# Ledger of designs, part 17: VH-VL binders against Putative glutamine--fructose-6-phosphate aminotransferase [isomerizing]

Target 1, 262 residues: Putative glutamine--fructose-6-phosphate aminotransferase [isomerizing], of Saccharomyces cerevisiae (a2p2r3)
Amino acid sequence: MCGIFGYCNFLIEKTRGEIIDTLIEGLQALEYKEYDSSGISIQGDELESLNIYKQTGKISSLKEEIDLYNLNKNLPFISHCGIAHTRRATHGGLRRANCHPHNSDPSNEFVVVHNGVITNFANLKALLMAKGYVFKSDTDTECIPKLYKHIYDTSIELGYNLDFHVLTNLVLKELEGSYGLLCTSSHFPDEVVAARKGSPLVIGVKGKTDMDVNFVEVEYLDQEEDYLKLNTQTKSSGNVLAAAPVKYNTCLRKSPPFVHNT
Below, E stands for the ipSAE of ESMFold2; O stands for the ipSAE of OpenDDE; V2 stands for 0.75 times the mean of E and O plus 0.25 times the DockQ between their complexes.

## First folded at step 4 (VH-VL)

Design C57 (from B04 with light chain S91G S92Y L94W; framework fv_becotatug)
Fold by ESMFold2-Fast, scan of step 4:
Structure C57 (fold): chain C 262 residues (1-262), chain A 124 residues (1-124), chain B 107 residues (1-107)
Amino acid sequence: as target 1 above (262 residues)
Amino acid sequence: QVQLQESGPGLVKPSETLSLTCTVSGGSISSYYVHWVRQAPGKGLEWLGVIYYSGSTDYNTPFTSRLTISVDTSKNQFSLKLSSVTAADTAVYYCAREYWVATGSGTYIYFDYWGQGTLVTVSS
Amino acid sequence: EIVLTQSPDFQSVTPKEKVTITCRASQSIGSSIHWYQQKPDQSPKLLIKYASQSFSGIPSRFSGSGSGTDFTLTINSLEAEDAATYYCHQGYSWPLTFGQGTKLEIK
């Protein structure tokens, strides 16, 4: 069992401290008594860099860990996307390495939080390990950010400049099972991807008057798949919440899937 | 050069399971998916299904209950199994490679290389 | 499913003629049309991808155009080796579908 939460501010200045507090409060609102680890990912000191903080124990243990890093909590962000996760330890292995978020590589080029089960995980891990990827956890989730990086790197080598939503479509083609996920990337600053298949995921937008929210339509090859891209660059102002399984302030419709009648 | 080659028994009895393999050789390209397409004698092309290099599959609706596509990465082989065959399943079966590439706002599926095809006749 | 209808079904042509084959989709598919050539007793071979992009090694006499629902494959100055059946294919939506084919025969 897991809880996922995301928070983005769009052209509404927030400090790092405010962002961290919002992510932690979001996780606390999702708190289930059996959750025993948590983590968050936020922007680092450089605009495109991503940092991951995670810890075993209750959410309070994560708060204590973050405080020990002595971060500049007054650093302002006019636009920022953060993701967060809390999980229950399964079959032993209560280790920090098994906490979400998971990353693609030491530079955190792709960072993912996930709820669900990837049923073809063994095949994906074998293929990625054969290509030189090193797995640090026992979770099925870790294959996702590594698959993002593999597909991203291959596309760059072939001369293609992929939008984040297009890259996500390629990743989702490879995944079997049920999932709700949020992904951020240093290659796509100020963007977050939210995707689901079989698991609940709610997107809420809370803005001021007449906020224009631009969701990029994505072509779907599976009627059960939903994917949304949130881009802060062209929005006038607002806050976005993404959460599973919790309810919403306002709900935006997802792009319809491709028409492929039987 | 990347090449695909189908192989199988050629003759299958009604109600039995048709089993074919597609062997991939050459090239440094691992960013592709393998599709199966068939062609009944004198007729057009019909898409059956796809397997991604991760092992995920998608099947054409009429075949969902009868069709299984799988991959053996150690042998660089893809397999197609179609159960409960009838005379209507008599066709040349092709494996074809989708070289995945993004174009602007989406991804589209096309087949850059095809196997030579293998004729399967379903009769007693 | 998306139905692709080709025209003509069959055409007998002389060398050096300009040949036009059309493919009409039952709904809009953007530029997600691809063209294949199949010679007798051979596998299909990709000619044109994404409506208008030539595949590697394809002679310049082959070109494609169109968007939405109406697509065209043009062979400018037909050669004897172009005797084949031509298929359009949509990669836009599941299930993937092909046109019924256009057979070109040299007189």
Scores: ipSAE 0.000, ipTM 0.456, lowest interface PAE 13.9, mean pLDDT 76

Design D07 (from B04 with heavy chain T107D, light chain S32Y S92Y; framework fv_becotatug)
Fold by ESMFold2-Fast, scan of step 4:
Structure D07 (fold): chain C 262 residues (1-262), chain A 124 residues (1-124), chain B 107 residues (1-107)
Amino acid sequence: as target 1 above (262 residues)
Amino acid sequence: QVQLQESGPGLVKPSETLSLTCTVSGGSISSYYVHWVRQAPGKGLEWLGVIYYSGSTDYNTPFTSRLTISVDTSKNQFSLKLSSVTAADTAVYYCAREYWVATGSGDYIYFDYWGQGTLVTVSS
Amino acid sequence: EIVLTQSPDFQSVTPKEKVTITCRASQSIGSYIHWYQQKPDQSPKLLIKYASQSFSGIPSRFSGSGSGTDFTLTINSLEAEDAATYYCHQSYSLPLTFGQGTKLEIK
């Protein structure tokens, strides 16, 4: 019972301030009164670095906290992909560590926002902890960015140079349950991957040039036809969704979870 | 410059509630999170909990049922209440600042400034 | 929880000597280790942040290194004013934890 939002600009210059405002406005459009934490991830000051800002409370609390960072809001980006999330606490109490986005490691090599339930989370966590990964939260979501990093590092060690969407397909094969997620990475600047299984997800694209969007293995379940803005000539294999790089000014929104959420 | 200062009773009876305050001066309290750390006589540092600018809290496991941290923004004060105290709760109690604003990482960071500490003795 | 183990617990050192204090984490914490100095009857003071970065105003004789599970605080030339207890602190995950401390005395 969470909301996901992403925003990418490509070939359309946007300032950091405009990007943050767009992400916050997107979250506000998804907000239910029972949501009690939120966060965003955007590009940092260093080339290809990613920063995470997250806080308990209403979305307005996150906005106030971001304002305290004294970020250079006039810093321009010709290409940028940001992700955002609102969450309802499912554990006892509210904890900043349980807010999304979650990261793979202290350098934020992979950053994820997620809706849904990863039913094999305990097995994945045990595997990753045995590999030396340190878990900060009590959420199932935290295994996702750490799994990305484990698979990425292993592929590099074995001599492979994976595209972000291929890496995502490998990660999704290991996940069981229902999910909707967005992932960004310092290794794949200018790209965001979006994937879902069993949860609605809406993708909007607004381009200023000819469209160049690559999607693989996409399955849309329980989405109304009028809300599907992107079509692909590919089809999903089983119940796996695979993501693609986004090349244009894109706004990604997730419809609220099931009717039981309200 | 920012200063943190703890205050409260130096003596608390067993089974009662320990109440401490941390007063902040010289800076905006919204720029950081406040942590509480204690140190028993002759022992090391033990983290108790944190309060975020939203008023939300996280507590160390052995204290979750007894500990309450709160903030009064009108007074620039943070409060710690620890119920059902025993002799094992005798310690110097510190409040400490996490200047999270500087990092942008969403992760926990170092404590750049600490209060002076206040000794609390639990004795009848 | 992440357990931090320091070595040594106590060391008596001659002025100008090089001192090495180690801190070992029970699991990988990247560079999320910080070092504090606590003099008798005083509050702790931050020395080194993120394993190797000196905090403002800290003398250059103090340095830190390490990543993952093994971390080291080095004092290259001990001064009399360095007699204190030193603590490592991890900020990677909750609950936040400290090492047990290393007490340095000057001969």
Scores: ipSAE 0.005, ipTM 0.456, lowest interface PAE 13.2, mean pLDDT 77

Design D10 (from B04 with heavy chain V50Y S54E V101I T107D, light chain L94W; framework fv_becotatug; at its last look DockQ between E and O 0.01; V2 from the best seeds 0.00; counts 0 for: pae E 8.0 > 2, placed apart)
Fold by ESMFold2, look of step 5:
Structure D10 (fold): chain C 262 residues (1-262), chain A 124 residues (1-124), chain B 107 residues (1-107)
Amino acid sequence: as target 1 above (262 residues)
Amino acid sequence: QVQLQESGPGLVKPSETLSLTCTVSGGSISSYYVHWVRQAPGKGLEWLGYIYYEGSTDYNTPFTSRLTISVDTSKNQFSLKLSSVTAADTAVYYCAREYWIATGSGDYIYFDYWGQGTLVTVSS
Amino acid sequence: EIVLTQSPDFQSVTPKEKVTITCRASQSIGSSIHWYQQKPDQSPKLLIKYASQSFSGIPSRFSGSGSGTDFTLTINSLEAEDAATYYCHQSSSWPLTFGQGTKLEIK
């Protein structure tokens, strides 16, 4: 009973306020009975920076949390990739530290939202703790962005210059269980990676101001059945990214699709 | 290893209060949910309620008027009191620790550690 | 309140046979079902969590499957020590509930 949502605009100017509104609307469209946490990640004021806003409780609590930062909502972005997550209420004791998104480090070099269960998270956590990573949450998801950073930093030390999708393939190979995930990174500022295994994920693409369908190049990472289902809508409806339950196993290799939002 | 141990009187008179203690050893009780589950002779398992280590409780509906679950953090102990007992309350009473994990799909709850159980007989 | 109905209530089984126990929920619970084994005069012991995930130290002959409303516990090659009562348990909604149990005896 969790939802993930991503929204990207590419070479189509959107303000920070419009981006935030779109991410929040995406979460609200998941139509859950009750939420016990929600969060988003968007680019900050600095070039290549990522900010996380998350809170326990209803979506309104997230909006209030965001308002506390007095963000410049009119700040324009010609290209932007944002991610969002919500979790339905199940049990007491929920901590803000367990809310998504989760980060790799205090600088938010890698930021992840995730649905599913990473069945080998205890082993991954032990490995990362031995490498000096500090865990602040009880969630299996926290290991994913930290693993991204570990592999990324190791690759740089060894003299490699990995593309984001190549780095992602290396990370996914270490994960066991089920997942639908979105990852953004300050090292890859105009990109988002979407990946799934056993969890629903849908990608929608909308080109320009017209309701044209644009194709997204997809790189297959697994021998499971992989196909891309595009949920195109009439001009009066927006494209939906990761909002409907469909099955496919794939990972994006190029810049995220862009959407004209009115 | 975390261990749970139930203790208390094995015989209780009708209309009296059944009182049990669950002692936790092998670590801090911080962030623990402890549940009470009972099993009448030859019958299945019945969930009674839980307590969070900070004192928050929730009780199964049939027991809301008779059941009190509490915690003494200085002793690592959880307690159960069931008032106005009848022969229908004769059962083996278990305390069980909730394993809780926040996953990307939400929280998952199951009981990873159980006490040995203690039989309480209600007899006039 | 979610009712869990197990089948069968009782089964007498010979060693080495495959045994299947089912649990049906009165409404969808995703994968929030867990299986316990209870031997006579013992407390329940967790076998399978999240419908299909083996708990630590559980023999590989035990497996679980299903999602939504229909769930199955399978013992692929029954051992004499597996004589016990088996319960399913849902953690999808409050109050927490258990199935009525399935008793296995060895012939």
Scores: ipSAE 0.014, ipTM 0.512, lowest interface PAE 7.1, mean pLDDT 78
Fold by ESMFold2-Fast, scan of step 4:
Structure D10 (fold): chain C 262 residues (1-262), chain A 124 residues (1-124), chain B 107 residues (1-107)
Amino acid sequence: as target 1 above (262 residues)
Amino acid sequence: QVQLQESGPGLVKPSETLSLTCTVSGGSISSYYVHWVRQAPGKGLEWLGYIYYEGSTDYNTPFTSRLTISVDTSKNQFSLKLSSVTAADTAVYYCAREYWIATGSGDYIYFDYWGQGTLVTVSS
Amino acid sequence: EIVLTQSPDFQSVTPKEKVTITCRASQSIGSSIHWYQQKPDQSPKLLIKYASQSFSGIPSRFSGSGSGTDFTLTINSLEAEDAATYYCHQSSSWPLTFGQGTKLEIK
């Protein structure tokens, strides 16, 4: 079985060490008898950069791997979104390249954790490879961050400034199957999107004031945006939820392109 | 191709221990997960438990106190022991290999190869 | 545990007919459903994995579809050799569970 977990702090300062500990504890709270791989993605030292740490074996192996990087655990973040994954494999000798998170490119412009199955991944992979994307794993998951990058690059080339949740809806339209995913991006710093299709996904929010948040389960794409009153922006659009600090609104110049013909 | 074959006594007396062996040929069992599934006469399939080639196991709750699955890597064999049997344990017992290559994002648990099954009758 | 309910329990069908078998899960399982064929006195054989993916060597007349809680196995043009019991199987959560089976008999 696979598990996905995300942790975000907004306007509440946390150190890198606290963030890593929270992500690891989140993975440990997922009850599987046999974890065969795990990984996390967090913000790097440079602004807008993302780092990935993943390892085969038990969660303790991931913790040991992270410790070898001798990270500055005291580095503070006033806003941060991290994502995490653990997986029980059918095969005990999993390749590290097949572990989550997966990325779009060496600069980690888009990073994804995912559970479930993308049934059309072979066709998507073929199309993306024809467009110059290089795949390093044989997982279906790797097509997701690469699809994000392709749609994003095409949209900015055409003069759009898409919100992260709108970009995610475009990605979901191309994916078939049943799945849940979390995505972070260097292009959308301090933001995370959570999306699902056919599989349940639970999201919770808690502020210092024990804020009152009305959650509505949305099964339809292209739903209205919903803003939190505690000066934190949380948008819900069908099967997509995006969370971010409040930012100035952006306007689209033209309609988003279709990913396969633009 | 990979082949699995169950073997063991076809008749077990009530209150005794049912013992079966699954022998794998056509490939190394290194990194295999092997499951045991049974089918009572005229009934459907019932999952019993699994074992990883290095020895870790998980059992379906009704069987936890009576079931032991083990592995002998030197013989390419997986074994099942079910204690304190009754007439309700009369069934065809199958071993089945769980898909053994990680190629997707999910937990790919499906049975690509099955043994032929062995009928065990619990009777005096 | 997740309960899988198959329909119909039994069907007597004519060769060349299109047959649809359904499997309903007691809770959402995404696409984690697999279909097996069991002929009399034989072991089960995998037909379809993860709702819609054909296993190697399986005739193209077999296909699967569905997501969430409702799944179908379709045999597009039934052959005499397809007389068997068909089982759905979920791998979304432990313990693994199977449907009760659908028996197809050829007229």
Scores: ipSAE 0.000, ipTM 0.416, lowest interface PAE 12.1, mean pLDDT 77
Fold by OpenDDE, look of step 7:
Structure D10 (fold): chain C 262 residues (1-262), chain A 124 residues (1-124), chain B 107 residues (1-107)
Amino acid sequence: as target 1 above (262 residues)
Amino acid sequence: QVQLQESGPGLVKPSETLSLTCTVSGGSISSYYVHWVRQAPGKGLEWLGYIYYEGSTDYNTPFTSRLTISVDTSKNQFSLKLSSVTAADTAVYYCAREYWIATGSGDYIYFDYWGQGTLVTVSS
Amino acid sequence: EIVLTQSPDFQSVTPKEKVTITCRASQSIGSSIHWYQQKPDQSPKLLIKYASQSFSGIPSRFSGSGSGTDFTLTINSLEAEDAATYYCHQSSSWPLTFGQGTKLEIK
């Protein structure tokens, strides 16, 4: 069993320290006795940078680990998205490399926390490896940020500048199984994507004032949308990703029409 | 220019723990993987393991029970500890930076910067 | 693990000659082979990345070729300074592995 937690402040100033504390507290609230690792991703010192911190053991160990980095905890953020994870080992051994979050590359262009199982992981991994991607962990989650990177770069090469939502939908079409996931990206500052299929996901929104409504709009994708046909889907390129029809239960994004501020 | 420098005791007794430090200068260790590679006298190169700046590690199978790699970001240093050493652990130990770029068509991974290496002799 | 076998183990050549070193992988690794030069009492130095791409600052007399399982490092017009041991390295799969090395002596 795993737990994922995301925290976003939008147009409300929070310090790095407050953000870290909130993420850690969120993890603690999700903590079960069986958890064996935890991790967070937060924005780096630069706007288009993401940092990852993760550790085996208790959440307290993660906190201690973070403290070793001597981060400027007073750095203010008017808007920020952080994601967190705690896990009991399912895929892969108890290794720090297997802890979430997982990244697409050393620059952390895409960072993912995941609760669930990607059932077609072996196939995705094989395909990505055949393209020359290198895996650092034994988890099924690692294919997700790599797939983000692959689709993103391919789209750019083709002259498309996809938004985070469209990009996510393309990724999700390739994933099979059950999942709750959060994704952040250096390419999309101050945005977080939340997606679920089967696995539960709860979204809370807090405003400065009382909200007129007691619900948050989410996107339900009951029908397949025609998205950009990437070369990776063509047999001729050898990079065929199976376009299986996937229904999406819930998607959350920062950008309209589904804007959520916390 | 990024530079790596290994440091530690040149002599370790059998059954003791070999401890080495790799100091990185000329750049941040952030967003990089650093590997340890050793070379026994007159022999080839053997990969030991790696660490990422956030502390993620992977070890070569023969060393999983004896090897610990850690990072101190405040000092811009990586550390290697190899326990229960024998004469077979006598080698020049290198730290090396992994160059890793992800592209839409795959990753590029190789060692672009190496330390000068430090000789560790295991002897009574 | 992927085993890399170099050939020859040792070669003695005269300046200005051409040398070819071969590296064979136990399984296909695409182009994920790299070549390093190690001079005596020095650390390895990257020469060629991904089978055929020269690293920055490397003389043009060094070149690489190959794909799949068979790779070649070629040194054209050898210089005295090229006396070293050369290693191939694969980054296709874990664990990372190296060839046993080819020692090149210049007469």
Scores: ipSAE 0.578, ipTM 0.822, lowest interface PAE 0.9, mean pLDDT 87
ESMFold2 (binder alone), look of step 5: mean pLDDT 88; pTM 0.904
OpenDDE, look of step 5: ipSAE 0.556; ipTM 0.785
ESMFold2, look of step 7: ipSAE 0.012; ipTM 0.500
ESMFold2 (binder alone), look of step 7: mean pLDDT 89; pTM 0.912

Design D12 (from B04 with heavy chain S105T G106S T107D; framework fv_becotatug)
Fold by ESMFold2-Fast, scan of step 4:
Structure D12 (fold): chain C 262 residues (1-262), chain A 124 residues (1-124), chain B 107 residues (1-107)
Amino acid sequence: as target 1 above (262 residues)
Amino acid sequence: QVQLQESGPGLVKPSETLSLTCTVSGGSISSYYVHWVRQAPGKGLEWLGVIYYSGSTDYNTPFTSRLTISVDTSKNQFSLKLSSVTAADTAVYYCAREYWVATGTSDYIYFDYWGQGTLVTVSS
Amino acid sequence: EIVLTQSPDFQSVTPKEKVTITCRASQSIGSSIHWYQQKPDQSPKLLIKYASQSFSGIPSRFSGSGSGTDFTLTINSLEAEDAATYYCHQSSSLPLTFGQGTKLEIK
């Protein structure tokens, strides 16, 4: 069993320390068995940069790892999207490079946490390696952020300017299997994508004055997949939580087989 | 610049497997998805399925149990195999390109280039 | 699945006449409709993409309009070379579907 957790604050100031604590507490709350590894991704010190922290062992090992970086935990963020993962060793074995989150490149342009199985990952990895991508782990997950970057770079080279949700749809078309994922990107700093295919994923939204917010933006790409796009520009103050695995996906609904593009 | 060309046996016996290839020239296989569409004599167009540049596939529901689309990157070729054919499978088979880097849309897009089509007759 | 219904099925038209072909979707598809021309013994050729955008090299007499469920292809002044079957195609969701076709004859 793996655990995926995301936390976003929108127009509600949170310190870096509060954000880190929330992500870690979220992973602990989703625990149904002992963890073998954990990791998080949060905004770095430079604008629009993303940092990844991950470690083998229990969550306390991750906390110790993060402390080594002497981060300014009092740095405030009026809007922030972070993602987190906890893992039991399955594909790739237990070593730091195999922990989530995984990245597209050394600049962390795309960062992903994932649970489930990508059944065509060997073919995707071979394709991406042929295009010059360097893989550091044995996991199937690492092909996902690299696929995001390949599609993104190709779109830019050809003169297209894709929204994050369109880019995600193109990535999901290439993925086979049963999975759930969260993705953040330095190119889309106020957004997080949550997507699934066959695997449970629950998304919750909490308002500043209420336990739950009234509005959630959900976009469905296909009858087999669905995703949520969260954008701080909606100007609604609140917090957003995403969690998996869950038996019922009450927060996610399949739209009719077609999308209204008006 | 980009050209798609179908090839196959032309005649297939009932209950056998139909095997077709689509050869791509003038472009990178990674720049587009390839769809297969067929047309029975005097009838309309029917979508069969698509293969993405990674080798992932989606098939139209009536064909899921009989249809396999695959890619051979070394030959720049896409293949279609349709098992257990009957007279109802007699049609012109086309491969068609979807340029996968679509701008501003979450949908599939138009087919900008089509192969010339290859007629397959299931003997009766 | 989204069903596309074209009208008319067949029309015999004199040269230089204005022709209108309609495509109706069983559900809303926004602007994700495309139009193809198929001449006898030839592959389909893209004419109009996204309901109203002309594909490169297509004569200006062809135009498209509509959104949601009702779409129209118009040929402002029919030429002899326009004798063909015309198909609409939706790309909004899988499975992809085509209309049944509209056949235009000259004379």
Scores: ipSAE 0.032, ipTM 0.597, lowest interface PAE 7.2, mean pLDDT 79

Design D13 (framework fv_becotatug)
Fold by ESMFold2-Fast, scan of step 4:
Structure D13 (fold): chain C 262 residues (1-262), chain A 122 residues (1-122), chain B 107 residues (1-107)
Amino acid sequence: as target 1 above (262 residues)
Amino acid sequence: QVQLQESGPGLVKPSETLSLTCTVSGGSISSYYVHWVRQAPGKGLEWLGVIYYSGSTDYNTPFTSRLTISVDTSKNQFSLKLSSVTAADTAVYYCARDWVATGSGTYYFDYWGQGTLVTVSS
Amino acid sequence: EIVLTQSPDFQSVTPKEKVTITCRASQSIGSSIHWYQQKPDQSPKLLIKYASQSFSGIPSRFSGSGSGTDFTLTINSLEAEDAATYYCHQSSSLPLTFGQGTKLEIK
């Protein structure tokens, strides 16, 4: 029903225009005639800021929507992680608010694309609304970035400084159902998390040239939920992409050495 | 074209409840959220709160104990009730539309009602 | 809460003059700033959304710019009908907040 795509460049300069084109091309590769909405999230003009663009209709409609925002397409990024999604609405009205990506708050501190079903969505939404989170859609997906924000803020109040993968594990412990997701955050610039439970998720790695492919080692987690953290800070160079249509069969993960390459 | 119209009493006594209605025409109520914003005479704009299609609400902190926003989807009407009013609550009250589903977050107000002046006086 | 400070509070301007209004946020808000025009005895009207994106039907003389903490609304060639109070509004965090307003009067 849904397609998820992510694109990261690691220590290989790409312009905003090139990044947008790569995300759109990735969605086009996942597009079937029944897909009727799409969206992307990329870094904004301010350091650590994230922007969301989404639209109903064909992927060409999303491209037209993005062009209305007067973006500086020549802005360079030495490292960048973007996420993208395309969907077929099976229930409810087709609205832009129901398109992915979804965000945690107006500042886009956490941004998520998701495929699958969160079965405890109603309880999570009630909890988060009571804590002041603003829901704009009828989707179960929207609870995910808001749960990230809630757990993040609570951890900060308690004096913890969680890294992105630990934060993700805490979020996954609260989610029930079968799903795959990609998450980016202004608090964790140049990082993306890919996570799944029950649903297949495929991650690919592409080298500096278009013809290079370098697979990351497959690892299994002790936990019921599988997750994958991709950290641009420890990678010397390369491109990473992720794709998770309805039917995929494997999960790859990268264990970072956490060595800063200054 | 979407139009919003506020209505309610122009005078409210101190300690009583201020009650206003916003009627929306020319659009589906499920395609947007409604915010309430007020403006005291000679002052700037102050956000009061919002109601989502689901009926859930968020209120600005000073008003959480006094403010109730509700929706009647059968009448396309949104209500604001503010209890225990004082002279400080004298203002023009606006309802405003937040059309959902655009990029970079979506809390701008594309259409506003005409505003209704409420004076709190004995 | 995020505090928005506008400058100037008021300005008396000549027709066809270029006018610049600034809005400063107490913390970084990315591009989550919106500009409204309020004419006397009228409701506010959206001009610019997300710092630089013109709302439908707004004259091309209005433009917005900025990111992070510092934002600008520019009117390239002021017309008589532009006499109004202008407000910035942030959507980065709850509660939503507005600047104090900038009043423009035509000489």
Scores: ipSAE 0.000, ipTM 0.409, lowest interface PAE 12.4, mean pLDDT 76

